# VH-VL binders against Prefoldin subunit 4 (PFD4): the designs that were tried, part 26

Target 1, 129 residues: Prefoldin subunit 4 (PFD4), of Arabidopsis thaliana (Mouse-ear cress) (q9m4b5)
Amino acid sequence: MQQQGSKSGSEMEVTWEDQQNINIFSRLNNRVHDLDDDIKSAKEKCENLEDAGNELILADEEMVRFQIGEVFAHVPRDDVETKIEEMKEATCKSLEKLEQEKESIVTQMAALKKVLYAKFKDSINLEED
Below, E stands for the ipSAE of ESMFold2; O stands for the ipSAE of OpenDDE; V2 stands for 0.75 times the mean of E and O plus 0.25 times the DockQ between their complexes.

## First folded at step 12 (VH-VL; framework fv_ifinatamab)

Design m4 (from k6 with heavy chain D102E, light chain N30K; at its last look DockQ between E and O 0.80; V2 from the best seeds 0.00; counts 0 for: pae E 2.05 > 2)
Fold by OpenDDE, look of step 12:
Structure m4 (fold): chain C 129 residues (1-129), chain A 120 residues (1-120), chain B 106 residues (1-106)
Amino acid sequence: as target 1 above (129 residues)
Amino acid sequence: QVQLVQSGAEVKKPGSSVKVSCKASGGTFSRYVMHWVRQAPGQGLEWMGYIIPIWGRAKYNEKFKGRVTITADESTSTAYMELSSLRSEDTAVYYCARESGESYGAFDYWGQGTLVTVSS
Amino acid sequence: EIVLTQSPATLSLSPGERATLSCRASSSVKYMHWYQQKPGQAPRPLIYDASNRATGIPARFSGSGSGTDFTLTISSLEPEDFAVYYCQQYSYWPPTFGQGTKVEIK
C-alpha cells in the first residue's frame, strides 16, 4: 500500500494587493524600457552637441554656416556657440532627470520584487529575459 | 511660393515709435533668418538687424544704438521691427528680407516695403 | 565692417549694349550677391555667390569675381534692365551693401 503522499500543493491565494503589486511592477518595468530609450537618445544628442561645439571651436571664421533644421543660415560664431551651450545644458539637465527617474523606478521595482518573491517564490518570474 | 507681406505705411512724429510687421506665407518661417533693411528716399540699402525665430535671438546694427527691436511670432509666422525715438532721418522704406537657405547669406525673398515718414 | 564700393555710380547705355558693373570690397570676401531694384519696387535677387543666377534671371546676366573684386555683366541690355544694382556681402559681420549703380538709358 504505497501511501501516495498527496502533495497538497498549497494553492497560494493571490490577493487583490498581490495583483496590484504585480500590475505596478509591470507598469514600472515598461516605464524603465521607455526611459532607457529616452536616455539613449538624450545621450546621443548630448554627444552630438559636444561634437558640434568642438567643430565650432576649430572654425576660425566670424560667420559660420549653421544648419537650423533643414535650412542653412549664416550666423555669427558667437551666437552659435551660445546656442550650442544652451542646448547642451538643457539636454544634460533632461538626461539627469531621466536617469534619476529610472533610478527611482528601479528602486521601487526592487522593493516590489522582494515582496512578490517572498510570497510567490518560484511561482512568479519577475526577471527580464 | 514664399511671400512676405508687410504692414501699411506709417506717419509718425519725432520721438515716437513705429512697429512694422512682416508676415511670411508659402513656406516655413521658423527655420529662416529674417532680416530688416531700410532705404531712405533716393539712397541705398542699409541693413538694420535680423532675428532667428526658432532661437528667439536677434542681432542689430550698432548704428541704431539700441533703438531697434526685432521680434518674431512663430505661431503667426510674423516678424516685427520696432524703431523708437524716431527722427526725420528715419524716414525710409523698410523691408523685411528672408535669408536664403541655399546661398551664403543672400536674401531671396523681400517684402513689398513699408514707408515710414517721420515729420513734425 | 566691410565697405563695398560700386562703380560707376551711374552707367548710361542704350538697349543692346553691354553693361559692366564693379563692386570692390575693402577686404577679401568669400561670397558676393547682387540685387536688382526697379523704381518703387523691392530689391530682387539677381546673382548668388558671385556667379550663380537666381531663379528666373535671364542668361544675359552673369557674375564673376573673387577676393575683393566682383563684376556683374549684362551682355545685352533689355529695356527692363534699366534699374539700380546693389552688391551685398555677408561673409563678415555685419552684412553690408554697396551704394548701388544706376543703369539708365542713354
Scores: ipSAE 0.664, ipTM 0.853, lowest interface PAE 0.8, mean pLDDT 94
Fold by ESMFold2, look of step 12:
Structure m4 (fold): chain C 129 residues (1-129), chain A 120 residues (1-120), chain B 106 residues (1-106)
Amino acid sequence: as target 1 above (129 residues)
Amino acid sequence: QVQLVQSGAEVKKPGSSVKVSCKASGGTFSRYVMHWVRQAPGQGLEWMGYIIPIWGRAKYNEKFKGRVTITADESTSTAYMELSSLRSEDTAVYYCARESGESYGAFDYWGQGTLVTVSS
Amino acid sequence: EIVLTQSPATLSLSPGERATLSCRASSSVKYMHWYQQKPGQAPRPLIYDASNRATGIPARFSGSGSGTDFTLTISSLEPEDFAVYYCQQYSYWPPTFGQGTKVEIK
């Protein structure tokens, strides 16, 4: 995070505590970006699992070829349906945890913004939209 | 090269249980379906069940369900088949067989077989 | 459950002769496989999906057929080919095997 100066006001001295808060904010902001990537990936996985499950409702075979890593398995359709549902439940649970972490971090960042803007006013820019 | 090595022959009394092991080497274990097939003396092949090790999911021939338990240990690349409440008709050679990842439901590698003899 | 019926039960032939083994399914199957088994040994993969030779299987072994009728042919029997042959399906639950055809020396 860069510090922006204001010509109309006197420059404030940046204390060690101020530097720590700025560093923490920057680290949290980077974590939010990582979480956004993880959330996007989890949502894409959930969509793919939903699509795979829907394709199974049209299957005319009781056995299906299902890919596990680089290997195909010849598996009863019921077993694949059960596994897909399990994976969807696990992904939804993981997504909930990721969103909860993001909410917590955004709240912490908002608190830091309040403290830093109160001291530095227009001399600093913590926005990234 | 893929190899499946099974535990040695066993002699069991009626009513007891037997647990046969099948250790895989020379390839990936966890992603391949592992089947168990038995052959009574002078008779044909009878499918018993399978396990998908990475899923931890086993499924059984209904003839044997309730008496057969198939498990896997990924850390040792070993599958197990346990048959309980043994009867004389369970005397057979028991094979593990790996399902092919390329063909639809074929078994591409077989263990050497484990003779289980049930007698009082 | 798909019943696989092999015929003949026993085929008595001399080395150099052609062997023709039949496997009939009780309902149409998509994927038929063949195995060779010698006394005291595990089954050995022979033919996958009706006609595709498994790794290391010599060209004298061939398979054909579809639907309910499948054939394994050994064009010229060699001494090591005298064994029991099984067909197997897993197009439908559960996997099933034919009862075997024994190919023996006349």
Scores: ipSAE 0.439, ipTM 0.755, lowest interface PAE 2.0, mean pLDDT 88
ESMFold2 (binder alone), look of step 12: mean pLDDT 92; pTM 0.947

Design m5 (from k6 with heavy chain T28K; at its last look DockQ between E and O 0.73; V2 from the best seeds 0.61)
Fold by ESMFold2, look of step 12:
Structure m5 (fold): chain C 129 residues (1-129), chain A 120 residues (1-120), chain B 106 residues (1-106)
Amino acid sequence: as target 1 above (129 residues)
Amino acid sequence: QVQLVQSGAEVKKPGSSVKVSCKASGGKFSRYVMHWVRQAPGQGLEWMGYIIPIWGRAKYNEKFKGRVTITADESTSTAYMELSSLRSEDTAVYYCARESGDSYGAFDYWGQGTLVTVSS
Amino acid sequence: EIVLTQSPATLSLSPGERATLSCRASSSVNYMHWYQQKPGQAPRPLIYDASNRATGIPARFSGSGSGTDFTLTISSLEPEDFAVYYCQQYSYWPPTFGQGTKVEIK
């Protein structure tokens, strides 16, 4: 959620340090929302790649009529399987990085929440759902 | 209208290399498999290899024993075939040929051909 | 690899005659394609998947066959039909061509 002021916030002196902490928290909060979207997209991509790989296992022939965008190609099954596995590995690495970044940001936000709530109490709302 | 335009004729000495270009226009390039086929004077067609430009993945006819390298540049819609360690038997017309996107492994568009002559 | 054997090697005919070209595969293939090549020109698609005419190919060209035996027929030769004809498969790696049948005037 975003910060909102109250009568206590408008009467309380906000220092340069306080403003920097508020700005950092806002930036981190926006990043978490972006990360959640990116993580969801990466998981969907992994599932789609898994499904494509399973369809190839069911094929009888060594050659596959594989769709690349709007175009069909007559491609060796091994090459398509290799490409799908490469894409899965790349997506899994990206997902791991995204999840690690999210964990780091959540930790930083928790620390900032302690500092900001200690000074401003119920004058701000920093909770997420 | 799809058109494949190849680079001009080359005269080469044995042991050297040649790189032939094939520029696609009037159609999409990156998603179509591009094949290379050669034809020695008075002879039939011999498949050399292909590339899938959007994947950057090439495969080759094993008969060339690693002498063929096929690449693509998506930004210029151009495929390349390089043949190394040239021998007189490599004298041929070299064609690029696009695999059809809706046929079962047919080649629907061909370049005009590039004559490569290997002689001392 | 699939070997495609075309016969005859040369077919000497006059305009108006019927030409029958054979392509035999060393083992069964799912798809057979045919190309026409005139001197100094690149191959031109004629027939794909055994019997389907490529765009702009006149009805006098027809293809048939399945499995290992395929035929290209030109019902009544025109002067522009004297050329070399190749069959090609890509049902199995690698793509392969027949050695060609030359249709010539004689």
Scores: ipSAE 0.471, ipTM 0.775, lowest interface PAE 1.7, mean pLDDT 88
Fold by OpenDDE, look of step 12:
Structure m5 (fold): chain C 129 residues (1-129), chain A 120 residues (1-120), chain B 106 residues (1-106)
Amino acid sequence: as target 1 above (129 residues)
Amino acid sequence: QVQLVQSGAEVKKPGSSVKVSCKASGGKFSRYVMHWVRQAPGQGLEWMGYIIPIWGRAKYNEKFKGRVTITADESTSTAYMELSSLRSEDTAVYYCARESGDSYGAFDYWGQGTLVTVSS
Amino acid sequence: EIVLTQSPATLSLSPGERATLSCRASSSVNYMHWYQQKPGQAPRPLIYDASNRATGIPARFSGSGSGTDFTLTISSLEPEDFAVYYCQQYSYWPPTFGQGTKVEIK
């Protein structure tokens, strides 16, 4: 008489709170992906502005042909320099905000992970592939 | 087709101010530099200043010693030139002119001009 | 600032004749533009960048020159060509105009 020990798999009851945490985590995770894209774009813009600034420094002309969209205009070098600097500052500030937001979200996600893994153990996977 | 339409003629007293408008149509107003040029009766053309609407930045001929203010409203595609402390010698036709995007500093479109008469 | 000097001040010619207008810059400029102005009208672009005709400008109009010396040529004057012509530079700050050459009928 082999007593098949009924592994009563304790079906861990998912509470409403658990579901909310999972949902929040999912939303935050999606936001992180969006932020990654935005951060990448902002970094690229910052780099481009830096390069533009460097090119301008190398230019020995009083008047610079500057492209505004698809249109070229003659602009005094100092005005272009000022504009590039303003754009750079704005872009960098924006980048900083994005990075801070990401950091905040990552921290929140870590906390949620801790709670969810504590309850669900191997029955839940919150890791990104 | 690009068109620049200016406000009507003005008669002003010495010491007063005048504000001339230039409405652009048929193009992307914000991407082009708008210049102001005046012409006294029987005289040549005199450059006054410009504005880069998208930047909100204007620059002026120093001859006017801060009496000129150029602004732009992107929402209405309109540039403005205000001249203060008017003198009799400011009597002129005032033109707005768009800087060409395809040439090196040429003005490709002009307003019809606004006559400003300064008389006591 | 760059001073543009146009010569002659007045050019009196008959229809069919060749007109040659000069614009001299006080310093070398990269680009020169020409405008035509008729009485009571706004200036009209004529030549861009020393030698390129603006849209709608007849072939009888041509521009040449470099450095400090620029020329506008009208190969054969038509009645509608009698006007004032201005050269303009914007290679250096600020943009400046010549004083103009009046082409009048003889």
Scores: ipSAE 0.668, ipTM 0.852, lowest interface PAE 0.8, mean pLDDT 94
ESMFold2 (binder alone), look of step 12: mean pLDDT 93; pTM 0.946

Design m6 (from k6 with heavy chain D102P; at its last look DockQ between E and O 0.77; V2 from the best seeds 0.00; counts 0 for: pae E 2.4 > 2)
Fold by OpenDDE, look of step 12:
Structure m6 (fold): chain C 129 residues (1-129), chain A 120 residues (1-120), chain B 106 residues (1-106)
Amino acid sequence: as target 1 above (129 residues)
Amino acid sequence: QVQLVQSGAEVKKPGSSVKVSCKASGGTFSRYVMHWVRQAPGQGLEWMGYIIPIWGRAKYNEKFKGRVTITADESTSTAYMELSSLRSEDTAVYYCARESGPSYGAFDYWGQGTLVTVSS
Amino acid sequence: EIVLTQSPATLSLSPGERATLSCRASSSVNYMHWYQQKPGQAPRPLIYDASNRATGIPARFSGSGSGTDFTLTISSLEPEDFAVYYCQQYSYWPPTFGQGTKVEIK
């Protein structure tokens, strides 16, 4: 967010409310960046779990040696399958929540943009490079 | 160096329960499966069950018909084996044993054993 | 479950002699492990995956075999080798042990 000081003599009075809106926008913008990282990570985990599940399906052994995260286990195949499914479900649910949060924040940011641009016009830049 | 230290010997009456502890030190706890194996006097080794601490999941030898409960506390790196409805034939040395990944199902570290004596 | 049968039950030998211990599985297994147990002590790993010596195990100990038949060999018995030896599988649920072979001094 760059405040372009418009040199034009009519110093638009920045109200307390205006400042609050700018601050909120900034906070939300930062949160979106964090969410993007979290979403990316969650997607990757989901994909990894799916791949692990697929690999397990191809295995014909009753006992499997399987690493999930930092865990290296030698366990019955069915137990591993169950655990992978549980992990996948949990990860996907978490991902959905993150995406919903992002959507909500983006919507809020859009509303704030409208208000701020309506007042400050070209004197404020809320766009990301 | 990985060490498994078990609780001390127990003397129990028939019908009672015993809970043996196994504390791991010198390595990670959650990564490995902890097994319990017992040995009656002058007899061979008998597998009882295991727990995957990070999953909180245990599985048992069906021979014990639900009398065995294996738990783990990750915060203290301690595994527990509880055997209920004790019988004289449950008199044995009970071992905790860790299964490492590279060993493909072998037990690479053992506790010193806990003697449980069941007598009237 | 997989039944592991060890033979002989007892092996009486003198120091310096060769010891051959057998473990037969009721079905083919992918991995077989061997343990040594001395009186009053916990078992310790001896051989992993049929033929890999555990850390600190002397070269006189060797393992071989595949499928259903596995062998532990002690090329020349030392006094400290007189103990009970167990084979173990965990290729199939549940993990199981052999009944053990006692190597005793003649």
Scores: ipSAE 0.646, ipTM 0.845, lowest interface PAE 0.8, mean pLDDT 93
Fold by ESMFold2, look of step 12:
Structure m6 (fold): chain C 129 residues (1-129), chain A 120 residues (1-120), chain B 106 residues (1-106)
Amino acid sequence: as target 1 above (129 residues)
Amino acid sequence: QVQLVQSGAEVKKPGSSVKVSCKASGGTFSRYVMHWVRQAPGQGLEWMGYIIPIWGRAKYNEKFKGRVTITADESTSTAYMELSSLRSEDTAVYYCARESGPSYGAFDYWGQGTLVTVSS
Amino acid sequence: EIVLTQSPATLSLSPGERATLSCRASSSVNYMHWYQQKPGQAPRPLIYDASNRATGIPARFSGSGSGTDFTLTISSLEPEDFAVYYCQQYSYWPPTFGQGTKVEIK
């Protein structure tokens, strides 16, 4: 990984303000990576919940054995269906918030890229490898 | 060592309400379904309803026509059963019973029972 | 709702005898559970899922059956086995209990 924001040679003068912008960009870039992981996890959870709901419909049992953490419970199918839908709704809302935060951060990073590339040109690489 | 300890005996007048508590110790509380079962003097066992504490979801025997309310407090590992509009035929011992995780709907731990006497 | 009918209502036997308790369901159920209850005490888990002994239950207790007919057997009665026995199902909503069989000293 190339170090972003580093001044090459003694001819480039980096102000404290420039260093703050570079630090902000680095922080935002790290947050985007964290968000990408969280988004991936949320999508996987939503898909698993859809699969669980579909298996429940196909099974046609009145009572189901449903895992709650480390414990199995003997629960009416209707209650499990309702709970799965609640979990799907909550996960979809969470995913939407994560994607909105990522979009906001990417916008901020784009603005910082414009400023930093205008000043430092080839001396800095802000792109992902 | 799972243990269920219930609140003490109560004497109530017809038309009033009673709230029985069931405090769990030992194992995990919130993920186990907690059932309530009553037994009138000299009679058999009658299922009243349950709660899934971590879901906050209860389901009831329709026989009670909405007179029963089952709740849980995860922070104190305590389940509650409230029976309203009491009648003399509600005189019974009320048990909490934990649903077994390994079985298909058996109750593996029972509280000691709470005698509720409804007398005018 | 599944109705569980236990027979006999009372079983009068001597220690050392074999006790056979019946539980008949109004329609087929997948699993049956059994409890022992003595006066002034809560029910004690005995057998779950038709044939599995609960923790700490001695081998003289066994369960069998399927469909609509289930049996609890006590191979050789001990003095502490004289009690009321209940069957219970939760294969279908709602959970239901049989009315009980009292095993008493002859």
Scores: ipSAE 0.422, ipTM 0.746, lowest interface PAE 2.4, mean pLDDT 89
ESMFold2 (binder alone), look of step 12: mean pLDDT 91; pTM 0.935

## First folded at step 13 (VH-VL)

Design q1 (from k6 with heavy chain I54M; framework fv_ifinatamab; at its last look DockQ between E and O 0.78; V2 from the best seeds 0.66)
Fold by OpenDDE, fold request of step 14:
Structure q1 (fold): chain C 129 residues (1-129), chain A 120 residues (1-120), chain B 106 residues (1-106)
Amino acid sequence: as target 1 above (129 residues)
Amino acid sequence: QVQLVQSGAEVKKPGSSVKVSCKASGGTFSRYVMHWVRQAPGQGLEWMGYIIPMWGRAKYNEKFKGRVTITADESTSTAYMELSSLRSEDTAVYYCARESGDSYGAFDYWGQGTLVTVSS
Amino acid sequence: EIVLTQSPATLSLSPGERATLSCRASSSVNYMHWYQQKPGQAPRPLIYDASNRATGIPARFSGSGSGTDFTLTISSLEPEDFAVYYCQQYSYWPPTFGQGTKVEIK
């Protein structure tokens, strides 16, 4: 007589609130990926501007050829230096905001993870590979 | 084809101000440096200043000691040159001139010029 | 400020003759440009970066030079070439023009 142990798998009822939390987590997770890309791009821009600034410092010419948008212009070095600094400052501020947003989202995600794992245990996986 | 069209001739009294406009067509206005050059009757060319519209930055010939102001309106692709505290010596044809970006700072495009006459 | 001195002030020649115009800079410059101006007209670009003809400029116009000494040459003057010619530097701030050379008919 093989006792069929009725694994009464208590099908945890997913509530509306649970579903909302899962959806929010998913949205936040997607936003984090977007932010990662934006942060990477901003860092690259900052680096490029730094390099451009350094190159300009090494130049002994008073007038330099500099790209304005998609067009090259002949511009005084000091004006270019000022512009590069302004661009760097703006880029750094933007980067800071992106990083702050990411941090905030990560914190929210962590809170959601705690709630969701507390209820669903091993039946849910919120970890990225 | 790039064209620069300037405002019409002006007659001004000493001590007054004049504002000359230069409308650009045939390209992206904001990316090109716009210069202003004047020429007194029978005299040579004198550089006054420039503006980089995209940067909102202007620079001037110190000879004018702050009397010149160059501005740009990107929405209308128009550059402006205002000269204040006018003197008889400011009587000249005023030109806007634009770089092409590939001529190492040469002024490839010129407006038709605006005669400003300063007389009592 | 870089001072550009053009010579001669006036050059009187006949059609078909060779014209040689000089522009001397007070210091070495990297780039020199030339403009042509006819009476009642705006200047037009002629030569950029010492030796490159601007768009639409005939082959009879040529530029040469480096450092402080630059030359504009018109190999054979045409009637339409009688005008004032200006050199201009934009290697140093501010940009400056020469005083001009008038090429007139003899």
Scores: ipSAE 0.718, ipTM 0.897, lowest interface PAE 0.7, mean pLDDT 94
Fold by ESMFold2, look of step 16:
Structure q1 (fold): chain C 129 residues (1-129), chain A 120 residues (1-120), chain B 106 residues (1-106)
Amino acid sequence: as target 1 above (129 residues)
Amino acid sequence: QVQLVQSGAEVKKPGSSVKVSCKASGGTFSRYVMHWVRQAPGQGLEWMGYIIPMWGRAKYNEKFKGRVTITADESTSTAYMELSSLRSEDTAVYYCARESGDSYGAFDYWGQGTLVTVSS
Amino acid sequence: EIVLTQSPATLSLSPGERATLSCRASSSVNYMHWYQQKPGQAPRPLIYDASNRATGIPARFSGSGSGTDFTLTISSLEPEDFAVYYCQQYSYWPPTFGQGTKVEIK
């Protein structure tokens, strides 16, 4: 649960720096949710490409009718296998970058949690369950 | 309406190269396989190779491998065939032909042909 | 490589006659395509996938066959049908053409 506002009671004063840290944490948390969706989609695509490649390796047919955009093409099986390998490499590399970005953001959020909890302890909730 | 328009006739000397263009209109160029087929005077059709423009991938008839280069420019919807080390036997009409997306390997549209004459 | 052998090499007939053109593949193919070519022109799609007429092809043209033996039939020749006819396969790499059958006026 994120703190909703920057308004504080007269008992404890929230500085501009504190509000900026809370805002940064909120922005990072939203980015993590977006990344989770992107990572899920990329993982599914990478798995589908692995499955397609394995099916083509086991197939006996020399020619494959393969969809390129909205058009079907009559393509040698080995050319489709090569294309799938290229797509697999690109997709898994993109997934690696997304996971690295998420790891970096989670590390930043952990650092912010430490600072904000040290100052505001019971008056703030930065956890998601 | 799909149309393939090829570059004009060329006269070349033995040992030189020729590059024939094939501009597609009225369709989605990059998604269709584009083939090249030649025909020597009074003779039949001879398949040379193809390109898949979206993949940038070409394959060639083994007879021509090493002398033929097929490329595509998606931004202009144009395919190219370059034949090097020309010989008199390369005198022919050169066609581009689009592979049908609705059949099992038929060519549904053909360019008008480009006559390449190799002589000294 | 699949070799396509067309027969006869030349078919001399009169308008109104029935033309039967054969294309034999060196091994079984799943689909055969046919093209018509007139002097000075590009090949014209005629029949695809053995028996389907291409767009604008009149009903007197029909294709049949399977396996290794395929036939193009012109039920009643018109003056504009005198041309060279090619069969073509791409069931297997690479695409190949038959050597052609010339249909000419007797």
Scores: ipSAE 0.529, ipTM 0.813, lowest interface PAE 1.5, mean pLDDT 89
ESMFold2, look of step 13: ipSAE 0.525; ipTM 0.808
ESMFold2 (binder alone), look of step 13: mean pLDDT 92; pTM 0.945
OpenDDE, look of step 13: ipSAE 0.695; ipTM 0.872
ESMFold2, fold request of step 14: ipSAE 0.473, 0.461, 0.488; ipTM 0.784, 0.789, 0.797
ESMFold2 (binder alone), fold request of step 14: mean pLDDT 93, 92, 93; pTM 0.948, 0.944, 0.948
OpenDDE, fold request of step 14: ipSAE 0.714, 0.714; ipTM 0.886, 0.886
ESMFold2, look of step 14: ipSAE 0.512; ipTM 0.800
ESMFold2 (binder alone), look of step 14: mean pLDDT 92; pTM 0.944
OpenDDE, look of step 14: ipSAE 0.699; ipTM 0.874
ESMFold2, look of step 15: ipSAE 0.514; ipTM 0.802
ESMFold2 (binder alone), look of step 15: mean pLDDT 92; pTM 0.945
OpenDDE, look of step 15: ipSAE 0.709; ipTM 0.880
ESMFold2 (binder alone), look of step 16: mean pLDDT 92; pTM 0.945
OpenDDE, look of step 16: ipSAE 0.702; ipTM 0.877

